VH-VL binders against Coenzyme F420 hydrogenase subunit delta (frhD). Designs and how they scored, part 11

Target 1, 183 residues: Coenzyme F420 hydrogenase subunit delta (frhD), of Methanocaldococcus jannaschii (q60339)
Amino acid sequence: MNETMKAEIESQDDELFDLTPSYLKKEIMVLACGNILFADDGFSVHVIEKLNKILTDKEKQKIALVDAGAGAPQQVLTLIDENSKTKKIIVVDVIDWGIKPGEIKIIEKDELPNPKYHRLDSHDWPLAPLLREVAEKYNIEVKVVGCQAKYISEPDVYIGLSEEVEKAVDKAVEIILRELRGD
Short names: E, the ipSAE of ESMFold2; O, the ipSAE of OpenDDE; V2, 0.75 times the mean of E and O plus 0.25 times the DockQ between their complexes.

## First folded at step 6 (VH-VL; framework fv_ifabotuzumab)

Design d2 (from b11 with heavy chain W104L; at its last look DockQ between E and O 0.57; V2 from the best seeds 0.00; counts 0 for: pae E 2.6 > 2)
Fold by OpenDDE, look of step 6:
Structure d2 (fold): chain C 183 residues (1-183), chain A 121 residues (1-121), chain B 107 residues (1-107)
Amino acid sequence: as target 1 above (183 residues)
Amino acid sequence: QVQLVQSGAEVKKPGASVKVSCKASGYTFTGYYMNWVRQAPGQGLEWMGDINPRSGGTNYDEKFQGRVTMTRDTSISTAYMELSRLRSDDTAVYYCARGYYRFLSGYMDVWGQGTTVTVSS
Amino acid sequence: DIQMTQSPSFLSASVGDRVTITCRASQGISSYLAWYQQKPEKAPKRLIYAASSLQSGVPSRFSGSGSGTEFTLTISSLQPEDFATYYCQQYNSYPYTFGQGTKLEIK
């Protein structure tokens, strides 16, 4: 068996056993966090929906839009490994930072908490320190686009954004688009 | 309203174990970390650890590693903190405190009323 | 571990006074700093989070400032109900750690 054939077999075998989620095969991941059931907690869902409508098919080849509201954002992040193609993660979420409702805050990786504890099961970590860990471990650029919530209805179900947060959706979309397109 | 109600005062002998409960109400129990903080008489606050009620995952201060066990029962929205091999310097008021867990867990907005644990021979 | 050092440990003041409490972190903690008030035989109450964000329901005379390693809690005009012990707490890194506390007493 010549070296070329061996390489082809090895490459085919690697492809055959590639269990990497599709959204980790793209260079950029926009990760929406939140629950539409709880008023402003659904902010990220609206942002990602608008992004989905705006982004071209070509752009979507390198950009994954992930709604983690139906799942756990931590689960998505913990699937990232050395085989992931993800180079950039933009997290979209509501935040409680004591700023004005609807105000957008960009949180850079260096502003994220620094996890000092090394645990095998990092899925139990809050999102922020986990993001920091993933960013450093795999050299992924991480940004959080956070919107200050006015009202989160938890535990009561309320579908709909406050006026302030609703208006902030377009601003967040604009910010993210600039980030995605390198403007 | 959001509320944390803890179990009653405990008196234990050295070497024994104590298990404190913290019942949560008024919010989605599995949506927030639960922190445990203690305070010895006349002393400051000391963070012991936290638990993710959804997964049961825990983070302990190394000071308590091997002696502390944090658990939860999601069916009754109750968190538990068990401390074993008790010694006199474990005498303290023990608090449970809620921490928002999706993004950050560390700033505790709701506290239980505290449970006094006295360790004496 | 990140060490939090408060100053002063004890403070005597009068009603109406401007009071400042400082908290220093042994390393940078960004803005992940909270302030708590504790009255005797009561659980702590969060006053400030994110270094400068006022907890809902907390009087505006309370304010927080700082980032990185130096933080300050300020009470612009001390009220009788403000005499208590105050704690800073970092939540940048596990384990979370508190300052040793500042007991604010009436002069």
Scores: ipSAE 0.504, ipTM 0.829, lowest interface PAE 1.5, mean pLDDT 91
Fold by ESMFold2, look of step 6:
Structure d2 (fold): chain C 183 residues (1-183), chain A 121 residues (1-121), chain B 107 residues (1-107)
Amino acid sequence: as target 1 above (183 residues)
Amino acid sequence: QVQLVQSGAEVKKPGASVKVSCKASGYTFTGYYMNWVRQAPGQGLEWMGDINPRSGGTNYDEKFQGRVTMTRDTSISTAYMELSRLRSDDTAVYYCARGYYRFLSGYMDVWGQGTTVTVSS
Amino acid sequence: DIQMTQSPSFLSASVGDRVTITCRASQGISSYLAWYQQKPEKAPKRLIYAASSLQSGVPSRFSGSGSGTEFTLTISSLQPEDFATYYCQQYNSYPYTFGQGTKLEIK
């Protein structure tokens, strides 16, 4: 038998028996939403890229940095169950709250839309009520770090953040590091 | 340049069905929920439901469950609302309205021009 | 369902007046409240979202306030173009619901 072939078979067997995403095996998730191709919509990607450079390998054993993009954050949250190791979720996204561009709004679990008045028949809930439902069901701490965008270029591609939102990246990283390392 | 253009007025008899279309332009159709809201003559606004155009998943007000079907065709950026077993109190203007499904969703920032549906004998 | 109750249902006022319209939610909706203006034969137009955030292009004489269950739309120094019907709408939870409307007419 070819030794390389045996190693590949064993690796594939391990993946098939353990389908749990690796980010659910860590206690803290930093969930980045948005798309770097659409101007300020790339805010969260810049934040997790900086966190990836700053966090130590030891810290990354407990902290998952998840780039969900604009279209996948609900899918990430839907996979959480009672066996997941997740204890805290920090969501990073641009928001439309009508505050000054580049301003950061912190949203706690109790400020999120309350899902208890939702019908349960659809799994295509908007992100905020889904986040609250998952967090309350599994006793997960939540912090949302939202930045007021100045410009989102979708559907046109424009690489780069506005000056105001670019300055907000460092502020968001500082807030998140304080949360991750204790205050 | 974000625009929602709806199909034309309809006159229907009780028991018939109506299907209203809503053509979206100027934005990424699959990035936003599409809401349907109706308004009977001299009455207020009534939310009927929404559809996530990416997945096709729907949320209906229970009042319309079993009579309403919301669909979409992503290749032509068009949403549809079909209401069956029409009765005279379904006479209304029907609006499509864009709602964002990212973090802060549910407010309706762009509205179609409305489609008048008249149900009479 | 979250019931939204507007007060008053009808209001008569003069150009230059300050007007206040109240919207009450049957249960807490945080700041997930929008205000719309609708003129006859037209689609609604969003004025306010997030309870107090003014939509771009809306005159600054419009303002919104409130959180939780009690919300207010204020129009300072009414203009002739402000005579319309106003609706509040909660977007905290499904089903989304509107107030019954407030018709603002010229005195």
Scores: ipSAE 0.502, ipTM 0.789, lowest interface PAE 2.6, mean pLDDT 86
ESMFold2 (binder alone), look of step 6: mean pLDDT 93; pTM 0.956

Design d3 (from b11 with heavy chain F103M; at its last look DockQ between E and O 0.45; V2 from the best seeds 0.00; counts 0 for: pae E 2.7 > 2)
Fold by ESMFold2, look of step 6:
Structure d3 (fold): chain C 183 residues (1-183), chain A 121 residues (1-121), chain B 107 residues (1-107)
Amino acid sequence: as target 1 above (183 residues)
Amino acid sequence: QVQLVQSGAEVKKPGASVKVSCKASGYTFTGYYMNWVRQAPGQGLEWMGDINPRSGGTNYDEKFQGRVTMTRDTSISTAYMELSRLRSDDTAVYYCARGYYRMWSGYMDVWGQGTTVTVSS
Amino acid sequence: DIQMTQSPSFLSASVGDRVTITCRASQGISSYLAWYQQKPEKAPKRLIYAASSLQSGVPSRFSGSGSGTEFTLTISSLQPEDFATYYCQQYNSYPYTFGQGTKLEIK
């Protein structure tokens, strides 16, 4: 192995040991929550798939599309610290607000649950109060783009959105694009 | 089809511990917070804490901190609440209750049938 | 902790009456409020969430209103099966807290 190739391998080893998730190196995060296997719970996955096709490579240098899936959206947020580049978080999810199925509700940072009066550590909280705490601590702008679900098939696997929620995907994409592009 | 089934009634002496189980069915257990709420005879409802079944992380009301332990076994979709150093004013019905969505856990949509715990000398 | 105060603690009314139960939060909770009905020796049943959204399967004579610190549960035409204790509960902040309850007696 020649000297140039060894230096390149060792430089790659330094990059391989950087465990900072790439989404924390971008200023804007679009966080999709939900499971595509459970009917309308897949709403956010459809939204970020469309955003992925629409956003330019230049825009994607600044915007992270993060699919938290069945995993741990709280873990995505708990990795944010003072060294993260994140300035704005858009959460995409289905909600249960008791409004018309397929209707979109926008929840701003100040409308999120306020954890100020709690006595417990926030990092194992539900996503909404955790989002509020992280956003206030690190001065991050926040919006939740929530779609009222009609049907979540859990525990049965059903791939596909209800007609009402399917129609809401394009509306959510347009709302998010305006937010991302400074409308 | 969502159902929470709790373990049976318990009679305990002061100083003992009790562990109540709550078996979930009809949904993905790790997708929803589990809350524990108690009710003393003739009294109102008192939230004790919750658990995130995926992580096992817990949030307790401060008045139970140090005496309560909430756990789960994801392989059998079961949550547990253990209360130690029992005293007579811990006599109550203990409920498990599921939060509906990952964004919010506190509007409990499905409740277990309750477990009566009696603490007497 | 956010204190939840219900009024009245006890209510007696006739079948067909319109009744209201008030719940006050010690601090603003936006619309993060639920109402529960509990019958003797039974688990609570959720009636209302998000302050005004009716749980599926709950009769339309039940309604909720309010935001911020003041909330109301209304039964527009009281029925004999509505004998129960009613609780409000905030889910804005940990620890989640309940009102002290309103016992509703029919006839």
Scores: ipSAE 0.467, ipTM 0.782, lowest interface PAE 2.7, mean pLDDT 86
Fold by OpenDDE, look of step 6:
Structure d3 (fold): chain C 183 residues (1-183), chain A 121 residues (1-121), chain B 107 residues (1-107)
Amino acid sequence: as target 1 above (183 residues)
Amino acid sequence: QVQLVQSGAEVKKPGASVKVSCKASGYTFTGYYMNWVRQAPGQGLEWMGDINPRSGGTNYDEKFQGRVTMTRDTSISTAYMELSRLRSDDTAVYYCARGYYRMWSGYMDVWGQGTTVTVSS
Amino acid sequence: DIQMTQSPSFLSASVGDRVTITCRASQGISSYLAWYQQKPEKAPKRLIYAASSLQSGVPSRFSGSGSGTEFTLTISSLQPEDFATYYCQQYNSYPYTFGQGTKLEIK
């Protein structure tokens, strides 16, 4: 068996056993965090829904839109490894930064908390430190598009955004699109 | 409203263990870290560690590693902090405090009323 | 560990005074700093988070500023109920650490 054939077999075998989630096979991941059940906490869901409508099929080949609200953002991030194709993560979430409701804040990796934890299990980490960890470990560009919430209804269920945050959805989409398209 | 209610005062002998409880209400218990902070008489605040009530994962200050155990019972929205091998300098008021671990959330926005633990011979 | 150093440890002031408390971190903590107020035999109360964000319900005479390693808590016009002990706390990295506290007393 020649080296070429061996390489082809190995490549095929690698493909056959590739258990990498589809969203980690794309270069860019937009990660929406939050819960639509709790008013403005659903901000990110609206953002990614709108992005999903705007992005072309060609763009979607390189961009994964992930609603982590249906699961745990930490679980998504912990699946990132050396085989992941993800080079950029844009996190979308509501924030409490004491700024005006609906105001968008871009937070870079270096502004995230340092992942200096004693725990070995990273899935137990808060999201921000975990983001920083994966960014540094795998050389992934990470930034957060955060919107200041006006009202989070927890523990009461309320589906719907405040007026200020609802208006901020378009702004966030615009910001993210520029980021995705390199504008 | 968000509230943390802690167990009552404890008096222990050196070498014994103490377990303090913190019952949470008014919010989703598993959605927030629970911190434990103590304060010796006339002294400052000292962070001991925290627990993710969802996973049970803990982070302890190394000062307490091997002596502290933080747990939770999600069914009753209660966090526990057990400190073993007690010594006199463990005499303090122990607080549980909610720590919101979503990005850019302030920590320790709600505190329990405190539990006085006295270690004496 | 990140050491938080408050200054001064003790401060005497009068009602109506402008009061400033400083907190220095041994390394950069971005804006992940909170300020707490504690009155005798009471649990601490969060005043400021994210270095400069005022906790809901806290009077506007309280303000926080700073980033990186230098932070300040300011009370623009001291009120009688403001005499207490104040603590800064970093939550940039584990373990979380507090300043040693500043006791604000009546002059």
Scores: ipSAE 0.572, ipTM 0.846, lowest interface PAE 1.3, mean pLDDT 91
ESMFold2 (binder alone), look of step 6: mean pLDDT 93; pTM 0.955

Design d4 (from b11 with heavy chain F103L; at its last look DockQ between E and O 0.41; V2 from the best seeds 0.00; counts 0 for: pae E 2.5 > 2)
Fold by OpenDDE, look of step 6:
Structure d4 (fold): chain C 183 residues (1-183), chain A 121 residues (1-121), chain B 107 residues (1-107)
Amino acid sequence: as target 1 above (183 residues)
Amino acid sequence: QVQLVQSGAEVKKPGASVKVSCKASGYTFTGYYMNWVRQAPGQGLEWMGDINPRSGGTNYDEKFQGRVTMTRDTSISTAYMELSRLRSDDTAVYYCARGYYRLWSGYMDVWGQGTTVTVSS
Amino acid sequence: DIQMTQSPSFLSASVGDRVTITCRASQGISSYLAWYQQKPEKAPKRLIYAASSLQSGVPSRFSGSGSGTEFTLTISSLQPEDFATYYCQQYNSYPYTFGQGTKLEIK
């Protein structure tokens, strides 16, 4: 068996046993965090839904839109390893930063809390420190597109955004699109 | 409204263990970290650790590693803090305090009323 | 660990005074700083978070400023109910740490 054939077999075997989630096979991940059940906490869902409609199929080959609200954002991040193709993560979420409702804040990796406390189970970390960890460990560009919430209905279920946050969806989409397209 | 109600005062001997409870209400218990902070008489606030009620994962200050155990019962929205091998300098008011963990803000926005733990011979 | 140093430890002031308390972090903590007020035999109450964001329900005479390593809590016009102990706290990194406190007493 020649080296070429061996290489092809090895490559095929690697593909056969590749258990990497599809969203980690793309270069960019837009990670939506929040719960649509709790008013403005659903901000990110609306953002990614709109992005999904706007992005071309070609763009979607490189960009994964992930709704972490259906699961745990930490679990998504903990699946990132050396085999992941992800080079950029854009987190979309509502924030409480004391700014005006609907105002968008971009938070860079270096502005996130530092994961200075060593733990084996990083999935138990808050999201922000975990983001820094994966960013530094795997050289992933990370930023958070945060919208100041006006109203989070927790624990009461309310589906729908406040007027201010609803208007902010388009702004967030615009910001993210520029980020995705390199504008 | 969001409330944290802690268990009553405890008096313990040196070497014993104490377990303080913190019952949460008015919010989704598993959606927020629970912090534990203590305050010795006439002293400042000291963070002990926190727990993710969803996963049960904990972060302890190294000062308490090996002596503190934080747990929770999600079925009754209750967090527990157990401190073992008690000594006199563990005499303090112990607080539970809610901390939002998905993002960086919202830490310790709601506090329990405190539990007085007295360690004396 | 990140050490938080408050100054002064004790402060005497009169009603109507402008009061400023400083908190210094041993390393950069961005804006992940909170201020708490504690009255005797009561649990702490959060006043400020994100260094400068006023907690809902807290009077506007309270304000926070700063970033990185230097932070200040200001009470623009001290009221009788403001005499208490104040603590800063960083939540940039585990373990979370508090300043030693500032006891604000009536002059």
Scores: ipSAE 0.618, ipTM 0.858, lowest interface PAE 1.3, mean pLDDT 92
Fold by ESMFold2, look of step 6:
Structure d4 (fold): chain C 183 residues (1-183), chain A 121 residues (1-121), chain B 107 residues (1-107)
Amino acid sequence: as target 1 above (183 residues)
Amino acid sequence: QVQLVQSGAEVKKPGASVKVSCKASGYTFTGYYMNWVRQAPGQGLEWMGDINPRSGGTNYDEKFQGRVTMTRDTSISTAYMELSRLRSDDTAVYYCARGYYRLWSGYMDVWGQGTTVTVSS
Amino acid sequence: DIQMTQSPSFLSASVGDRVTITCRASQGISSYLAWYQQKPEKAPKRLIYAASSLQSGVPSRFSGSGSGTEFTLTISSLQPEDFATYYCQQYNSYPYTFGQGTKLEIK
């Protein structure tokens, strides 16, 4: 478990009868997606580990660093409701946009797929349209910080980032810090 | 190597059902949506729906609502599409196709070889 | 549903020609557009995604452009192996939809 997740878990133990997840009690969520076991798919975990070292304790009172892994980000979002304090979500992940490995693409809420055009009885949406729907419903600001992966090793386990993606970690941290601190 | 291998051709009577399988290998099966697309003889491609193999959640085109069921068995990395109350205009090649997981799905980077379903007489 | 209208439906060209195929969406789909090549009796193969990103292993003579409602697939110098049917597909919104196809014949 990373230090950010351990801190969140310890706080939840102290508040056993409060059903609200601790990350929904904070105004800003940095949502990390991906699996550290699969080379560049671990990009976002490295980003939130660095953010955890850089953010002050006071900033962490307002900012939740959430490691959702590759498989859980939709369920993190589906727990948001009218009682949640969330005002901004920054999603951190690798992307496949055909740009240079390690290049960062920023995607704003209005660039995400628009759920208004989804005309199906859906049981499970992909993350992007779900993110936009939740954000529009609860008036939440959204930014996606995506890094073009060079190599994702799955199904083989390989712990470590390509050189290009490793260098992108510091760039992503800088971008996110400016967003978190109002720059 | 990422690969999708589908079950063999089927010949069915009107009113019957067909269940097509799609066995995945070379990647983490639960990490990617699985799409089903069909193609009638001499016609274009038609998206039928998809399934999230992790949750089992599905999204169906309204044209197939009530007749299609998409499922999966994660223990053998296999997706299934079942179409019931078959009609002659369901004669087509049925494809499974892998989509991207997490932020987006819907473009299809790897396709199965196709399964021909013939509904006749 | 978002209707995808492809043109032309049929195209005949010579080896070495520049070929363009267009695709129009009935509503804005940003850059959520893919192009597929399908040869007879074969499954489709993805050529382009995100409107302009070339799939790995696809020859560089293929390119895609456009955003919003208007998109183009270009083959800069047609080769004999490019005989196929080409489809555009939007993945902005459910249901995902394909164009009607463009059959490319090499004379």
Scores: ipSAE 0.493, ipTM 0.792, lowest interface PAE 2.5, mean pLDDT 87
ESMFold2 (binder alone), look of step 6: mean pLDDT 93; pTM 0.955

Design d5 (from b11 with heavy chain W104T S105Y; at its last look DockQ between E and O 0.30; V2 from the best seeds 0.00; counts 0 for: pae E 3.1 > 2)
Fold by ESMFold2, look of step 6:
Structure d5 (fold): chain C 183 residues (1-183), chain A 121 residues (1-121), chain B 107 residues (1-107)
Amino acid sequence: as target 1 above (183 residues)
Amino acid sequence: QVQLVQSGAEVKKPGASVKVSCKASGYTFTGYYMNWVRQAPGQGLEWMGDINPRSGGTNYDEKFQGRVTMTRDTSISTAYMELSRLRSDDTAVYYCARGYYRFTYGYMDVWGQGTTVTVSS
Amino acid sequence: DIQMTQSPSFLSASVGDRVTITCRASQGISSYLAWYQQKPEKAPKRLIYAASSLQSGVPSRFSGSGSGTEFTLTISSLQPEDFATYYCQQYNSYPYTFGQGTKLEIK
């Protein structure tokens, strides 16, 4: 796990009286979903670890690298409000799009499922429609960089990517860097 | 190899309950919603609800609210659907079907073999 | 609830024919539409998702198109194994809903 990414989530001294999470004070969020302990589910963690080494200190002033894990991405998104500085979210995750393992699909905001839930008793909002709902409400730009998984080992612990997904890490990093740098 | 294997056929009397099981293998059970869909004889498909197996959270069609309970046991990768206060018009084949994965919306890509539930006096 | 209306309900065709089945949603569903094939006494099988994305292992003679409220499934050159009932399904909003089905029969 990247200690500098944890520090960006947790706190800064000059923000003691401001309870806004530090990642919401930067205009660009790269949100990693998934768990390094479960084979290809660790894809996004490998991607943000490489981004952390490549991004300059100046770029990191504007870009939050957030490791949400499999259990936290809804919590990260639900904390976004009108006071948040977030203007763009790049989500990194594995997907199941019926394409070849290791192949990358870019999903735009308007390709995400419609968030219209008519049932008030639902306590479990799926991540993709939640992302669209939050992005539409606060006018946030969204891209999902999804890699087709081959194998996810949960609940068994297996550290390591399949060959196909491992080869996709550098490609995903390249795509994200172009997006972050406006190329 | 992704597979959903359901429990065997059931014959019930009106007023009873039925609990159908759906055992998943070959994928991350907690990473996908599990849907329940039924099909009455000679009729089309009817979505009943879904469950997030990680949280246990459920969404039911209002037609079944109050009579249906969807649960799961993550230790054996098994989802359950229980329908109570059975009526003759609950006679149908009941399917489990794996739903979306986080940022996937090709919905219900793998289906169980179906469980026939017959409600007769 | 979003109502899904398929047409036709029945279709007779010969091997080699081009077949088109339509599905109309009562409200806009963007591209959140799947197509399923069901043979007698079998579970449905997904053919198409996201309106136009072909599932791996499904023959390329199957294609889907449309967005918003009107969608089509096309079989470009019908094969003997394609005689089945076809369903569309929206997943834009709860409750998820299916069309009433289109039975494709041998002529």
Scores: ipSAE 0.317, ipTM 0.707, lowest interface PAE 3.1, mean pLDDT 85
Fold by OpenDDE, look of step 6:
Structure d5 (fold): chain C 183 residues (1-183), chain A 121 residues (1-121), chain B 107 residues (1-107)
Amino acid sequence: as target 1 above (183 residues)
Amino acid sequence: QVQLVQSGAEVKKPGASVKVSCKASGYTFTGYYMNWVRQAPGQGLEWMGDINPRSGGTNYDEKFQGRVTMTRDTSISTAYMELSRLRSDDTAVYYCARGYYRFTYGYMDVWGQGTTVTVSS
Amino acid sequence: DIQMTQSPSFLSASVGDRVTITCRASQGISSYLAWYQQKPEKAPKRLIYAASSLQSGVPSRFSGSGSGTEFTLTISSLQPEDFATYYCQQYNSYPYTFGQGTKLEIK
């Protein structure tokens, strides 16, 4: 068996046993956080839905849109390892920063809180310190595109965005698109 | 409305343990961290630790490591704080307080009424 | 640990006065600072979060400012109900830590 054949077999074997989620095989991940069941908490879902319609197939080859609202964003982040191709994470979420409802705030990695203690299981970490950890450990660029919520209905179920946050969806999409396209 | 209701006052001997409960209502219990803060008589506020009610994960101030145990019962939306090997300087009002919610950056927005724990011989 | 130092520890003022309380962090905490008001035999009440965001229901005479290591709580015009003890708290990093408190008393 020549070296070339061996290399091809090894590469094929590596691909066959690659259990890396597809969304971690792309360079950029847009991670939507929130729950559509709780009014403005569903902001991110609307953002990624619009992004999904706007992004070209070519762009989607390098950009993963992930709705973590159906799961835990921590679960997504904890799957990131040395084999992940992700170099940039854009988190989309509602925030309570005491700013005007519908106002968008970009939060950089260094601006994220770091309430982190030594723990064996990172799944127990808050999202922010986990983002910092992933960013630092794997040299991933992290940004949070946050929208100030007007109303989060939790624990009551309410599907629908406040007017202010609904209007902010397009703004967030525009911001994210510029970020994705390098504008 | 969001409420935290704590258990009643406790009187303990040195070396004993105390377990304070905090029943949450009016919100999704597992969605917010629960903090515990104490205040000795005439003193300031001291953060003891927090618990993620969803996972049960805890973060303790090192000052209390080995003596404090924070737990929760999600079925009844109740958080517990147990402090062992009590000493006189553990005499304080103990508060539970709702904390972190993802990117909601307003910590400890709702507090329990406090539980007085007195440690005396 | 991040140490929070409040100043002054005690403050006497009159109704109508402008009052400023300072909180200094031993290291940068960005804007992750909250201010609490506590009255005797009561639980603390959050006034400000994110350094400058006013808690819903809190009178507008309360304001917070600062970032990094220096923070201030200002009461523009003291009201009788404002005489209490005030605490700053950082929530940038574990363990969360409070300032030692500022007792605001009536002159």
Scores: ipSAE 0.362, ipTM 0.789, lowest interface PAE 2.0, mean pLDDT 90
ESMFold2 (binder alone), look of step 6: mean pLDDT 92; pTM 0.947

